VH-VL binders against Glutamine--fructose-6-phosphate aminotransferase [isomerizing] (glmS). Designs and how they scored, part 14

Target 1, 141 residues: Glutamine--fructose-6-phosphate aminotransferase [isomerizing] (glmS), of Sulfurisphaera tokodaii (f9vpa4r286to426)
Amino acid sequence: VIEEIKNAERVIVIGAGTSYHAGLYFSIELNRLGINSLPVIASEYYNVRSKKGDLVFAISQSGETIDVLQGIRMMRNSGAKIISLTNVIESAIARESDYKIYMRAGPEIGVAATKTFTTQLASILFILSVLKKENLKKMEK
Short names: E, the ipSAE of ESMFold2; O, the ipSAE of OpenDDE; V2, 0.75 times the mean of E and O plus 0.25 times the DockQ between their complexes.

## First folded at step 5 (VH-VL)

Design t9 (from zi4 with heavy chain T33Y S106Y S107G; framework fv_zimberelimab; at its last look DockQ between E and O 0.02; V2 from the best seeds 0.00; counts 0 for: pae E 13.6 > 2, placed apart)
Fold by ESMFold2-Fast, scan of step 5:
Structure t9 (fold): chain C 141 residues (1-141), chain A 125 residues (1-125), chain B 110 residues (1-110)
Amino acid sequence: as target 1 above (141 residues)
Amino acid sequence: QLQLQESGPGLVKPSETLTLTCTVSGGSISSTYYYWVWIRQPPGKGLEWIGSIYYSGSTYYNPSLKSRVTVSVDTSKNQFSLKLNSVAATDTALYYCAREGLYFDYGGLHAFDIWGQGTLVTVSS
Amino acid sequence: QSALTQPASVSGSPGQSITISCTGTSSDVGGYNYVSWYQQHPGKAPELMIYDVSNRPSGVSDRFSGSKSGNTASLTISGLQAEDEADYYCSSYTDSYTWVFGGGTKLTVL
């Protein structure tokens, strides 16, 4: 999934409520790494065009958020690839995604992070850590 | 029921700015399922997409015109407008406003389903 | 001036079937199922005949049908009638979040 994020022409990060705010943080950090990213409030998905080469990163705790589901369906219909970050295996959003990440907190993140942040943010921080390490290797080249 | 009507000058001088307005009647421009569009047709030639706007202000422009074109929307007047800078004789065309479907219902519509009657703009001194 | 290739003209007799092609690339017609067809009578605005490759709006005759194979979309008109005489334009979504039209085809009903 890391390679999909690195190679995307644009990463659309879609979520609702708290998931949108986790996604906003992710999108900002992706742009800082040189990855073109657009955060999208799920209820406003009609305002966003997509195309082949776009990657949608969909965040939904339940994997059943209707606006997120409708958004990814519309964007996939326009050729985008879908990555989901959910907490429920084989939820509707997970089933309709090309790639699936299930929310978790690892020992590498630490007890304080797991306690203070949601499992969504823990997962995002892990993804960002891998991307940042690869970005540093690229700069050494 | 929903209708689109173009309005603006029929004659514009070279190097000036062309401004056209499209009035939406019989429905709201503040629709989640549609973009609003400008399309032109030079006399005896084909159709050229100029740009699309969503009622929130998000725009998409034809790259060949992007440096000269601005589309704006006024939801309080139920109108959207085209501003084309630095016009030349090659900008002489019939200008249409249209509605672009962005309807999603598992078989959605992505096309220009309603068109205005068109307004002829001649660029001449 | 247009990006998509259509034949300049096509002709048929009443009752005949004709097909108009619209050829693009994998970045437009070949890459997306957002192909539409428009009929334009002299002095009139274009009217939507087909959307999303093969779907008809309410009120459009079932004599009009659309299809796509690879980079080429096709409009087929069966049982030709005199009122079908018009210019026909195809349009497609593109890899740039934009729309492009075909050059147009003049249909003459002899």
Scores: ipSAE 0.330, ipTM 0.778, lowest interface PAE 4.1, mean pLDDT 86
Fold by ESMFold2, look of step 6:
Structure t9 (fold): chain C 141 residues (1-141), chain A 125 residues (1-125), chain B 110 residues (1-110)
Amino acid sequence: as target 1 above (141 residues)
Amino acid sequence: QLQLQESGPGLVKPSETLTLTCTVSGGSISSTYYYWVWIRQPPGKGLEWIGSIYYSGSTYYNPSLKSRVTVSVDTSKNQFSLKLNSVAATDTALYYCAREGLYFDYGGLHAFDIWGQGTLVTVSS
Amino acid sequence: QSALTQPASVSGSPGQSITISCTGTSSDVGGYNYVSWYQQHPGKAPELMIYDVSNRPSGVSDRFSGSKSGNTASLTISGLQAEDEADYYCSSYTDSYTWVFGGGTKLTVL
C-alpha cells in the first residue's frame, strides 16, 4: 500500500461522518508531504471525476457505508484503484477494493463513536509515519 | 427495546419457494453496527445459520444453501426477508430471524444477541 | 465448513459446577475470539449467554462463565440449578466468513 500511495497521481480520500474528518486530516498531511490529495464527502461522490492513475482511499469502519460503496464503484469504473480501510473482513467495500487495510482496535475505551474515530486515526498515523520516514531518507540521500 | 418478529406461511409444498419476512420494531434496521440474520432449526435438531444481510443489501450465505437462498432488505418497511427455492421435506424447521454484531477486534458484540420467537414452516404435499 | 463438536449430554446435581466443551479447528474457535453460547429451553427461542468467549450480556447470571484454550471453548455453569436444564449451543465465526454452530448439548439437572 505505501508504494501505491507514493506513486499515485492523486489520492482521493472518501468517507462519511467521522470517517470524512479522519480522511480530511489524512489528505492535509499527504499534501504537506507533496502527495496530491483530495478529501471527498461520500454523499458528494458524483462531483468527483476520477481517472487511471488516481488512487481512492475509502474509509468505512463497517465496510458497508452506502455512499462510500457507490463512490468507489463509480471511481473504479473510471480507472482508479481502490484501497479500503475497514474493520470488517469481506465487507462490501473491502470486497470491491484492490487493496485492503483492516483496523486493529485495542480494548474498548469510551463510547463506540469515539473508539471508531481513534482507530481510524491510529491507522492513518501509522501510514503517515512510514511515508514521513521515507521522505526524510530521500532528502538526506 | 428492539424486537424481531417472523411472519409467513406455516405450510409450503415441495419444490415451491418459501418466503419469510422479519419485522424490526423498537429500533432501525439501518444500523451500521449489525447484520440481520436468518437461522433455522429442524424439529428435534440443532441450529443452522442461513445467511446475513447488511441494510445496504450486502449478503453472506451458508455455502450449503447458497444456490437456493436469497436474503433481502426493505429499509422503508424496516424489514428483511428470506426466500428459499425448491424446498424439500428436509427444509421443515423453525425459522428464526436474529441480529448479528459485525465488528472485529473492537469492543463490539460478535454474536446473535436478539432473536425472534421463530416460525414453524412445514414442507408437505 | 467445519462442524463444532459438543458432547450430546451432560448431567450434574444441584449446587455442582459443570462444563460443556465446544471443539473446533484453528480456522474457527482457535483462530477467532468470536465464540458464543446459547441456552434454549424447550419450546423457546435460544438466548445469548456468553459472547466473545467470556463476556456475559446484562441480565445473565455470573454463574455462567466462558473460556477457551487452543481449539476448544468451554461454558461453565456453577451452582447448578433446576432451571439450568436446557439445550446449549456454541457458535463460532470461521475463516470462510461464515458462522457455524455446535450440535448442541442437553444439560440434565439430577
Scores: ipSAE 0.006, ipTM 0.553, lowest interface PAE 13.6, mean pLDDT 83
Fold by OpenDDE, look of step 6:
Parts: C-alpha cells; sequence; structure tokens
Structure t9 (fold): chain C 141 residues (1-141), chain A 125 residues (1-125), chain B 110 residues (1-110)
C-alpha cells in the first residue's frame, strides 16, 4: 500500500459525506508530503479523468456507497489501481479493490458517523506516519 | 525572504583544501523542513550534487566525493560550510549552496528551491 | 553515481510545444516522486521550475508542466518563447540518500 502511494503519479482520494472529509484531510496531508493528490467528492466521480499510473484511495464506511463504487469502477477501467478503506469486510468496494484496508470500527448506526470518522482518521494517520518515515529516511544515519 | 550567499577563496592550489561557507539570511538554518546543500557546476558542464546537511549535523555526500568532502553547520552563525580536500583541476567549478525542501505544513516540496548566486573556485598552481 | 539521461539539445519555434525527457532507474526517477526541473540561463544560477514531478513553484509560468511515467520524467514547455532558451536540468532523489542530476538539455528557440 505504501509503495503504491509513493509511486503513484497521482492519488485520487474519493469518498462521500464524512468519508469525503476524511479523504480531504488525507489528500491535504499527502500533498504536504509531496505526493500529488486530489480529493474527489464521490458524487462527482465522473468529472475526474483517471489513467494508468493513478492510484485511487476509496474511503467508505459501509463499503457499499454507490457513487464511490461506480467511481472506482470507472477509474479502475482506466487503468488506475484501487486501495479501499472500509469498515465492512468483503464489501462491494473492498472486493473490487486491489488493496483492502479495514477499519474494524464496528457497526456505525449514527448519522453523524463520529466513530467511523475517527477510525478513518486513525487509519489515515497511520498510513501518513509510515509515509513520513519513508520520506524522512534520508535523515537517518 | 530567505537568501543564501556563498563565500570563500576564488583560487585554490592543487592538493590543498577548498573551504566555502554559505550564509543564510532572512530565516533560520535550524529548520526541520530543510536540508542545506552544496552543488557545483564545472564551467560549461552540468550540475553535480555534492552533499546535504541537516541542522542537527546529519550529512549525506555524493559517493564520488565522499572521501574528500566534509559539510558542516554552524547554527549559531546561521551558516553551513563545505570542505573539499586534495583538490585538483577537475574541482574547478561554480559552487552553489542551496536549500533542499522537505515536507512542510503548506505544500510539500522536495527540491532545491532557493539557490545562492554561486562562487567560482578555480584550482590552479 | 550515474547521471540521469537527458537529450543534449532540443529546439522549437515560438509558440510550439517541446518536451524534454529525463530517464533514470527504479532507484531514482522510478522510485520516488521527487523529480525536479531547473532552468538555467547563461551566467545565472539554476531556478526551480518543477518539483515533485508536476508541481510549479509560485511565479513559474503555467507554460511549464511536468509528468512521469515509469523511469522517465518529462518537462513540457508550451507556447515556447524566446526567453525559454536556456539549459534545463532534471534531478531526482535516490534510494541511496543522494540526489542525481541529468546531464542537462540545451533548449534553442528558433
Amino acid sequence: as target 1 above (141 residues)
Amino acid sequence: QLQLQESGPGLVKPSETLTLTCTVSGGSISSTYYYWVWIRQPPGKGLEWIGSIYYSGSTYYNPSLKSRVTVSVDTSKNQFSLKLNSVAATDTALYYCAREGLYFDYGGLHAFDIWGQGTLVTVSS
Amino acid sequence: QSALTQPASVSGSPGQSITISCTGTSSDVGGYNYVSWYQQHPGKAPELMIYDVSNRPSGVSDRFSGSKSGNTASLTISGLQAEDEADYYCSSYTDSYTWVFGGGTKLTVL
């Protein structure tokens, strides 16, 4: 996963609602690391032109968000690789991803999705920490 | 705005040691977001990375020059220096100091974004 | 350490688009998204034009763009102008904790 993120020409982070906001944060942080990233609202996936070399990071609590699923399908067909971050094992989005990351946050019932959002951020922060470590590799003697 | 300025002798004899200093102004050298770099360019030729130093003292050198190169930093003077031992004619070049960007809060940058004007060092007897 | 491979020279007419390639290995260009491009006019210090493969610093014309595929990075200059005539160097970070430069490309505007 880390190598895919590192080597991608562009990381498209796609999500809906709260997941989009998590993705937005992730995208911003990726750019702060010098990784070209674009946050995408899932409902507008058709406005993004993906290609081989792109990496799609799909964030969906349920793993069944239709716009996200349609988005990753379109992008995958263009040659992009798909990494998913979901809370549901073997969800539709997960099954159609090259790499699967599960949050293990348990069921989310609330509309606000606070629990899921925090676990998404935790997962994102972990990924970022590894990326930062890689980026700081040159600082090690 | 941050500026870099190279200083040192423009002429060095063969087998002697070349010493250059880069003075950083308009900002602190003690930044976690940057390396400080030496790059040289022989007349009419391309660029060659010499080495980088972090404010903490961690250094990285071009393997082809590693045995002869020492880069140091003086945070109290807001300067970093280059020493190149046993110089030869092939070491004649424009020597640049530069800032190497790392990631930072607003817009990551991994490149040499600020350069000094360069100083010509000629190795001649 | 071997330099990145650039064409020695490229030429174009005003208004045209030209591309300069920079080929490395999986240990540098292909291994990191830390490819940068520098413009150097005669008697001047290099200026950063592109960083992290495709990003432009503030003040750099949008006529300059960068991309990468595999082990090859590319600088594209659109709407070529006389002032674009200069030497262009690519650079990449490596997995050996070093930086490497390309050999440079002389761009002539006809």
Scores: ipSAE 0.000, ipTM 0.604, lowest interface PAE 12.2, mean pLDDT 89
ESMFold2 (binder alone), look of step 6: mean pLDDT 92; pTM 0.946

Design u1 (framework fv_zimberelimab)
Fold by ESMFold2-Fast, scan of step 5:
Structure u1 (fold): chain C 141 residues (1-141), chain A 125 residues (1-125), chain B 110 residues (1-110)
Amino acid sequence: as target 1 above (141 residues)
Amino acid sequence: QLQLQESGPGLVKPSETLTLTCTVSGGSISSSSYYWVWIRQPPGKGLEWIGSIYYSGSTYYNPSLKSRVTVSVDTSKNQFSLKLNSVAATDTALYYCARLGTYLFGTKPYYFDYWGQGTLVTVSS
Amino acid sequence: QSALTQPASVSGSPGQSITISCTGTSSDVGSYNLVSWYQQHPGKAPELMIYEVSNRPSGVSDRFSGSKSGNTASLTISGLQAEDEADYYCSSYTSSSTWVFGGGTKLTVL
């Protein structure tokens, strides 16, 4: 799913509550890497005009957040591709996404999350680390 | 404190629809942390997951039963219900409602932590 | 037939240890650390004994332990007591977003 993020015309990052704040950090870091990104609070999904070439990165720990689910459905119907970051395998949001990133799928990660925000941020930091490595390799050539 | 209680008919005729309701007390169904679940057990046999529902209305069904099953939730009554269509003798079972956690990390592991007492449904003419 | 394979019965003497196996596939037990074990006494609802392979809920005796190797999860009961006599069921999440149970194992304490 790294190639989908790199090749998107725009990455729309959608989430609610603490997931939105994790998404905001992700969006800021994507823009710093030269990837056009727009953070969206899920409750305001209807204010966003999406199109083919857009990639939606949806963050929902439960995978059942109704505003996120409605947002991705609207944006998918407008031609956007959907990536989800969730904790619940094959949840509603994950099932309706083109690409899925789970915070756990086995084998088990040893330390349980103390806060939802912390585990989401850890996943985002991992994705960013891969993107930064790809960016570094491109610059080396 | 949290209690789940099944209710519905003890006897249903073949080809009819079975309707069961689970009443939740001591806690709210409107919780982002949990699914609400139906599980059955034919007499002398093992457990079979029927389906799960989130308070938003999202449902997950056992593929073997999907064509006959509907699970619904009524947050105003703190209840969720099972409808099983076209019942046959093989649907005779104890029916349990249960709670299932949604988070894979943190304090709410993904397992069935509270169960109702079970209600016996016999399918017979 | 049940999706997860358990022995139909196991037996042991008081003070001994027994192990109950639960064998699935790479699409359930082998892929997810979401295996739980339930104890059912006659006429009662199942009660959670182990979750996420090896964790015990508050109030469950430390005589109960769980483990997993490949596609097989195991429940071990040490220091067998008469009250442990019950049916035991394993459960796992699957790659199809479903839940499956084992056929159950009747534990007899001799």
Scores: ipSAE 0.005, ipTM 0.527, lowest interface PAE 12.9, mean pLDDT 82

Design u2 (framework fv_zimberelimab)
Fold by ESMFold2-Fast, scan of step 5:
Formats: C-alpha cells, sequence, structure tokens
Structure u2 (fold): chain C 141 residues (1-141), chain A 127 residues (1-127), chain B 110 residues (1-110)
C-alpha cells in the first residue's frame, strides 16, 4: 500500500462527512511530504477527472457509502488504482478496491461520528508515520 | 413460503410514540442476503418509504422522518419493529412491512426491490 | 409524499395497450436502473410487477413490461384485461441510498 502511495502521480482522497475530514487531513499531510494529493467530497465525485497514474484513497466507515462507491468506479474506469480504508471486511467498497486497509475487522459496535473519525485518523497517522520514516531513510544518503 | 405480518395499536394519540412489529414466518430474518423495510400509505394516497434494516443492525431512514424514526430487529423472535415518535394526524396511514431483495449493485446499501409485503395495518392518530 | 411524477389516471379498453410513465431526476430514475413497479388492488397490499426496470418476477404475466429512457421509466400493459384494473406505483433508488415512490396511477378498464 505504502509503495503505491509513494509512486502515485496524484493521490485523490475521497470521502463523505467525517470521512471527508479525515481524508482532508491526510491530503494536507501527503502534500507536506511532497506527494501530490487532492481531497474530494464524495458527493462531488463527478467533477473529478482521473487518469492512469492516479491513486484513489477511499475512506468509508461502512464500506457502503454510495457516492464513494460511485466515485471509485468512475475513477477506476479512467485508469486509476483504488485503495480503500474501511471498517467492514468484504463491503462493496472493499470488494471494488485494488488494495484494502481495514480499520477494524467486522462492523464497529456502536458506530458514532466522533469514534469513527478518531479510528480513521489513527489509521491515517500510522500510514503517515511509515511514509515519514521512508523519507528519513532516503535523506540519510 | 415467506410471510410478513404487521401488528400494533390501531389508534395512537397525538404526541405519543407509535410502535409496530413485523413478524417474519417461513424464512429467517437473520439472512445476510436480505433487508427489512417499513412503508406507509395514508388513506387514499400514495406509498412512502420509512426505513430499512439489515439483521446486522445497519439502518436507513427517510430523511423527512429520520428525527422521529427508529427501526430495530430481534433475531431471536424473527421480528423487526418500527418506533415513530411524536405522532400527528398526518401519520395516519396503513403501515406495511416488506422484505428487500438486494441486487448485486449496491448489495449492502438496500438496493434491489421489495418482493414480499405484509397485508398492512391501519394506524389512526386521533384523540 | 410523491417524489416521482406519474399521471393520476389512465384508462383503456380490453385488448388495448396502455403505458404509465414515471418521471424523476438524474439522481434517481436517471441513474441506477433500480426502478420497480407495484400493482395494488383495492383493500390489498402492493404486489411487485416489475423490478430493476424491466425484469418480471416469477408468476407475473408477460403482458407487463418495463423500460426506461433518461429520467422516465415506463410500465406497459398489453392485451389489457379487467383484472388489471388497479393502482400502479413506481419506485426508484436514489443517489442517497434511499427509496422514493411515485404518486400512483389509477388504471380503469372499461
Amino acid sequence: as target 1 above (141 residues)
Amino acid sequence: QLQLQESGPGLVKPSETLTLTCTVSGGSISSSSYYWVWIRQPPGKGLEWIGSIYYSGSTYYNPSLKSRVTVSVDTSKNQFSLKLNSVAATDTALYYCARGSPSELFKYLQSGYFDYWGQGTLVTVSS
Amino acid sequence: QSALTQPASVSGSPGQSITISCTGTSSDVGSYNLVSWYQQHPGKAPELMIYEVSNRPSGVSDRFSGSKSGNTASLTISGLQAEDEADYYCSSYTSSSTWVFGGGTKLTVL
């Protein structure tokens, strides 16, 4: 997954509601690491033009958010690779993704917006920590 | 043969909570392939989708009713239920329960169609 | 409520064909090919006649057919018979993963 993120020409981060806000944070941090990233509100997926070389990072707690699912289908059809960050194994979004990251196995008990956001953010922070370590190793020369 | 049967009060006073139950027989409510639906029809008017639930507890609600509606499932009784809070005369309707049969597209997002319906139960909201 | 537009009534004579339209938007009928048609006789629950635009459940007469063009779905009943007299409702999935219905069409067979 890390290698795909490092080698992408552009990382499109798509999500809805609190997932979009987690994605916005991820995009900002990716840009700080020198990785070209575009955050996308899922309901506006139709305004995004993707191409081969793009990587879509889709965030959806349930793995079933319709606008996220439609967005990844459209972008995958345009040649983009898809990574999903979801909570539900074998959800629609996970099944349609090239790479899958699960925040937690199975459905979350008592899913709440605040808890969902913090769980997504923890996953994102882990990914960012690995990317940062990769950059440090490269800079050692 | 799958059958659905609504039950609950025929009369509810304004501002109270309406509770309806749908009993499923001839099939299991715990099936992962289906979801369970509430639909209503005011006398002489059209159909309105209220909400849906998967046996796992995932719910979908009509935005116009979301603040007042809760749908729940009881797999041990093979039942699912509707609670509608703060009822008014405009909530007077025939209430139907139904089974949703999802298509392969959006399988876990209540896609597909409603293939089995209960016979409906009339709920009148009046003092 | 009715989010989808249907004619209030339609009529025909036995043996004729009639068509009932169901018009929505690009966010429902125009998108997902998840349009169903239900038949409701007086005092009875609705029964599924057509699902996913054009498919018939087992037991539904092939006189009933469905189609869609743009934002409008259509139910066609050929060889009209007295027992077809009923109310017909369309329904569509939406981009918000919800369901909406048409206002219903009363079919009168003369």
Scores: ipSAE 0.000, ipTM 0.523, lowest interface PAE 15.9, mean pLDDT 84

Design u3 (framework fv_zimberelimab)
Fold by ESMFold2-Fast, scan of step 5:
Structure u3 (fold): chain C 141 residues (1-141), chain A 126 residues (1-126), chain B 110 residues (1-110)
Amino acid sequence: as target 1 above (141 residues)
Amino acid sequence: QLQLQESGPGLVKPSETLTLTCTVSGGSISSSSYYWVWIRQPPGKGLEWIGSIYYSGSTYYNPSLKSRVTVSVDTSKNQFSLKLNSVAATDTALYYCARQVHIYPTGSYTLGFDYWGQGTLVTVSS
Amino acid sequence: QSALTQPASVSGSPGQSITISCTGTSSDVGGYNYVSWYQQHPGKAPELMIYEVSNRPSGVSDRFSGSKSGNTASLTISGLQAEDEADYYCSSYTSSSTWVFGGGTKLTVL
């Protein structure tokens, strides 16, 4: 998953609601690492022109958000590779992704918005930490 | 408390265009959490999804009706509307507007039609 | 015809349990976890009873439960009460990014 992110011509980060905000943070940090990234609110997926060389990073708590699912299908048809970050194993979005990252096992109950954002942010921070370490390792060689 | 109210003509002539409006009160149409939906039910028959719209204007239509249907949103009036052209007697039905959850502000989903208007009967007859 | 198959009618006695089936294909019920169930009393709009196969909205009795196996979703109503008498409709998301309904089931509480 790390090599796919590093080698993408552009990383399109798509999400809805709270997932979009986590994705926006991720996209900003990817650009800081020199990785071209575009954050996309899922409801606006039809405004995005994707192509071969693009990587789509889809964030969806349930793994079944309709606009995210439609977005990844459209972008996959244009030649993009798909990575999903979801909480639900073998959900529709996960099933239709080339690579899958699961945030946590178990249902989100109670203060779902706070837990969802925190869990998504923790996953994103871990990915970013690996990307930074890989970048440093390449410079050492 | 959220309320949805359909309005429009109760009688439309064959070949004309049916226009219905749904007025939303107690909540904002201009929300990333929801889609706004039209569903119909011919007398004595089952439910049929017509189409959905997001506040941005993105639409999804029943393929059987796609050539005849247009759904639009007016965020300034907190309303969304259905236009169904070239109507026939088979379009006679109760027409419901409804809300579809995309994502709740709490980050959870229902992905169902959680609030419905009372329905308005439309008869297509000359 | 409706896209999803439901029995036309089901009946039970107070206190019993009944199950209503909703059969589709791998392109709708079998392919997605977006199955919902609606209760409709005569002259009233439908009311959401179950969403995402088995989840219950706040305010819906825990006597109502949902499940899915393969291409068939099921609504189970335990401890039947007179007020449960209504039409029940299932609905599912499809691989074409559309929504379809079942033909409806009339529940009679005898």
Scores: ipSAE 0.007, ipTM 0.552, lowest interface PAE 12.2, mean pLDDT 82

## First folded at step 6 (VH-VL; framework fv_zimberelimab)

Design p1 (from s35 with light chain L34Y; at its last look DockQ between E and O 0.11; V2 from the best seeds 0.00; counts 0 for: pae E 13.3 > 2, placed apart)
Fold by ESMFold2, look of step 6:
Structure p1 (fold): chain C 141 residues (1-141), chain A 123 residues (1-123), chain B 110 residues (1-110)
Amino acid sequence: as target 1 above (141 residues)
Amino acid sequence: QLQLQESGPGLVKPSETLTLTCTVSGGSISSSSYYWVWIRQPPGKGLEWIGSISYSGSTYYNPSLKSRVTVSVDTSKNQFSLKLNSVAATDTALYYCARTFYGDLYRSAFDIWGQGTLVTVSS
Amino acid sequence: QSALTQPASVSGSPGQSITISCTGTSSDVGSYNYVSWYQQHPGKAPELMIYEVSNRPSGVSDRFSGSKSGNTASLTISGLQAEDEADYYCSSYTSISTWVFGGGTKLTVL
């Protein structure tokens, strides 16, 4: 997944409600790392024209958020690849994604991780930390 | 107010197929953040999840029943159905339909239940 | 058999506090915050009391609380009342996209 993010012409981050806000943060940080990114409110997916070379990062805890599902279907039909961040393995969004990240990376997540935004943000921060480490290695040249 | 109502036969012969229908009222079965669920309870026993279906037709089944179970949705009638093949006495139970929802809100519980319908499997 | 382990029965006197345990595995209770608790009075359908480990639906008394630690979830009922006498079930989502229930706990109010 890291190589797909680094090599994408543009990373489109799509989510609804609190997932959109987590995606907005991700998109801002990607742009700071020099990775072209566009945050998209899921209900406005039709306003985005995707193309081959785009990577869509879809955020949905349930994996069944209809506007997200409709958005990734349209964007995949236009040639984009899809990464999903979900908490349900066989959800519609996960099934229709090229790459799948599940928010259960830590099997011992306790009561403190019961909020959707916090769990999504933790996953995003982990991805960003790996990307930041790779940028730092390049700079050590 | 969303309500679920089970309907179907109260008696089924062994080796035949049990078909139950759940009618959804006060809301739409087509909502993207819900699974529609069948759960059963043998008399005097605990609860057993049978299977679930999403608005898009994605199905998930209890592995112990998967070979005999089909769950389907009919959005035009606002209904979902259970088909259980080759029933035996051990399939005698109260059958409930229920709703779950998954969203970015972590609300994945069976929040709405039908009243239940007793199905007896006997000759 | 049930995938989640609950005590078969618990009892308490009115006004007391009791706790019902629900022990699963790292593949269900340990990995997911999709743990819920249901109250079932005789002859009635189950009713959701706690969802997502610790949240109460509207209309459920604050005497009911939930928590989890590791692979074990707990339902605590404070200020026991006669109407709390019922069967209680826990449920969890699993890593293979299924739901499992505990075997149930009969609560007797003495």
Scores: ipSAE 0.000, ipTM 0.525, lowest interface PAE 13.3, mean pLDDT 81
Fold by OpenDDE, look of step 6:
Structure p1 (fold): chain C 141 residues (1-141), chain A 123 residues (1-123), chain B 110 residues (1-110)
Amino acid sequence: as target 1 above (141 residues)
Amino acid sequence: QLQLQESGPGLVKPSETLTLTCTVSGGSISSSSYYWVWIRQPPGKGLEWIGSISYSGSTYYNPSLKSRVTVSVDTSKNQFSLKLNSVAATDTALYYCARTFYGDLYRSAFDIWGQGTLVTVSS
Amino acid sequence: QSALTQPASVSGSPGQSITISCTGTSSDVGSYNYVSWYQQHPGKAPELMIYEVSNRPSGVSDRFSGSKSGNTASLTISGLQAEDEADYYCSSYTSISTWVFGGGTKLTVL
């Protein structure tokens, strides 16, 4: 996962609702690390032109978000690789991803996806921490 | 709490365009978590989904009505609208606006409804 | 698009359990767990009773339950009460990013 992110020409972070906001944060942080990243609202997936070399980071608690699923399918067809962050094991989005990350947060019951958002951020922060460490190692060499 | 209210003419002549507006109150229409929906119900008949729109303008339409239907959103007014062209008697119905969850939850359901507005197509 | 298939009417006595079926296709009910059920009393707007096949919104009685098998979803109402008399509609998301409703079922409490 980390190598894919590092080697991607562009990281497209796609999500809906709360997941989009988590993705927005992730995208901002990636760009701060010098990794070209574009946050995408899932409902606008058709406005994004992906290509080979792109990496799609799909965030969906349910793993069944329709626009996210359709988005990753479209982008995959263009040659992009897919990493998913979901809360549901073997969800549709997870099954169609090259790499699967699970939040392991248990089911989200509330309308307000508070637990979802916090676990998404935790996962994202973990990924970012690893990326930063890798960058530091590279600088020391 | 979020509320929806339909507004528009209760009478439309055949071949004219039906225009309805749904006003959202108690919350912002500008949310990526929802689609805003139009549904109609002819008198004594069942429900029919017409179309949906996101705050960003992404639209989906019932294939049977697609050629005649336009749904739009005005975030500045916290409203979304329905236009149905070339109306006929069969378009007489109670028209509802509703909200649909369309985010990371499995809730692709219409959880909030307006009270509906009756539109009669008659010469 | 074609409507989901529901029985036109069902009836039951108070205290009984009844089930309403909703049959779709592999392009809607069979493809997604996005089946919802709505209750509509005369002169009122529909009310969401079940979402995601089997989940109840806050405020909905636990007498209402939902399930799905294959292309058929089911709404079960246990402990039937007079107030349950209404029209019931199922709905499903479809593979072409649309929604479809069932034809509706009139529930009569005898």
Scores: ipSAE 0.019, ipTM 0.687, lowest interface PAE 4.7, mean pLDDT 90
ESMFold2 (binder alone), look of step 6: mean pLDDT 89; pTM 0.922

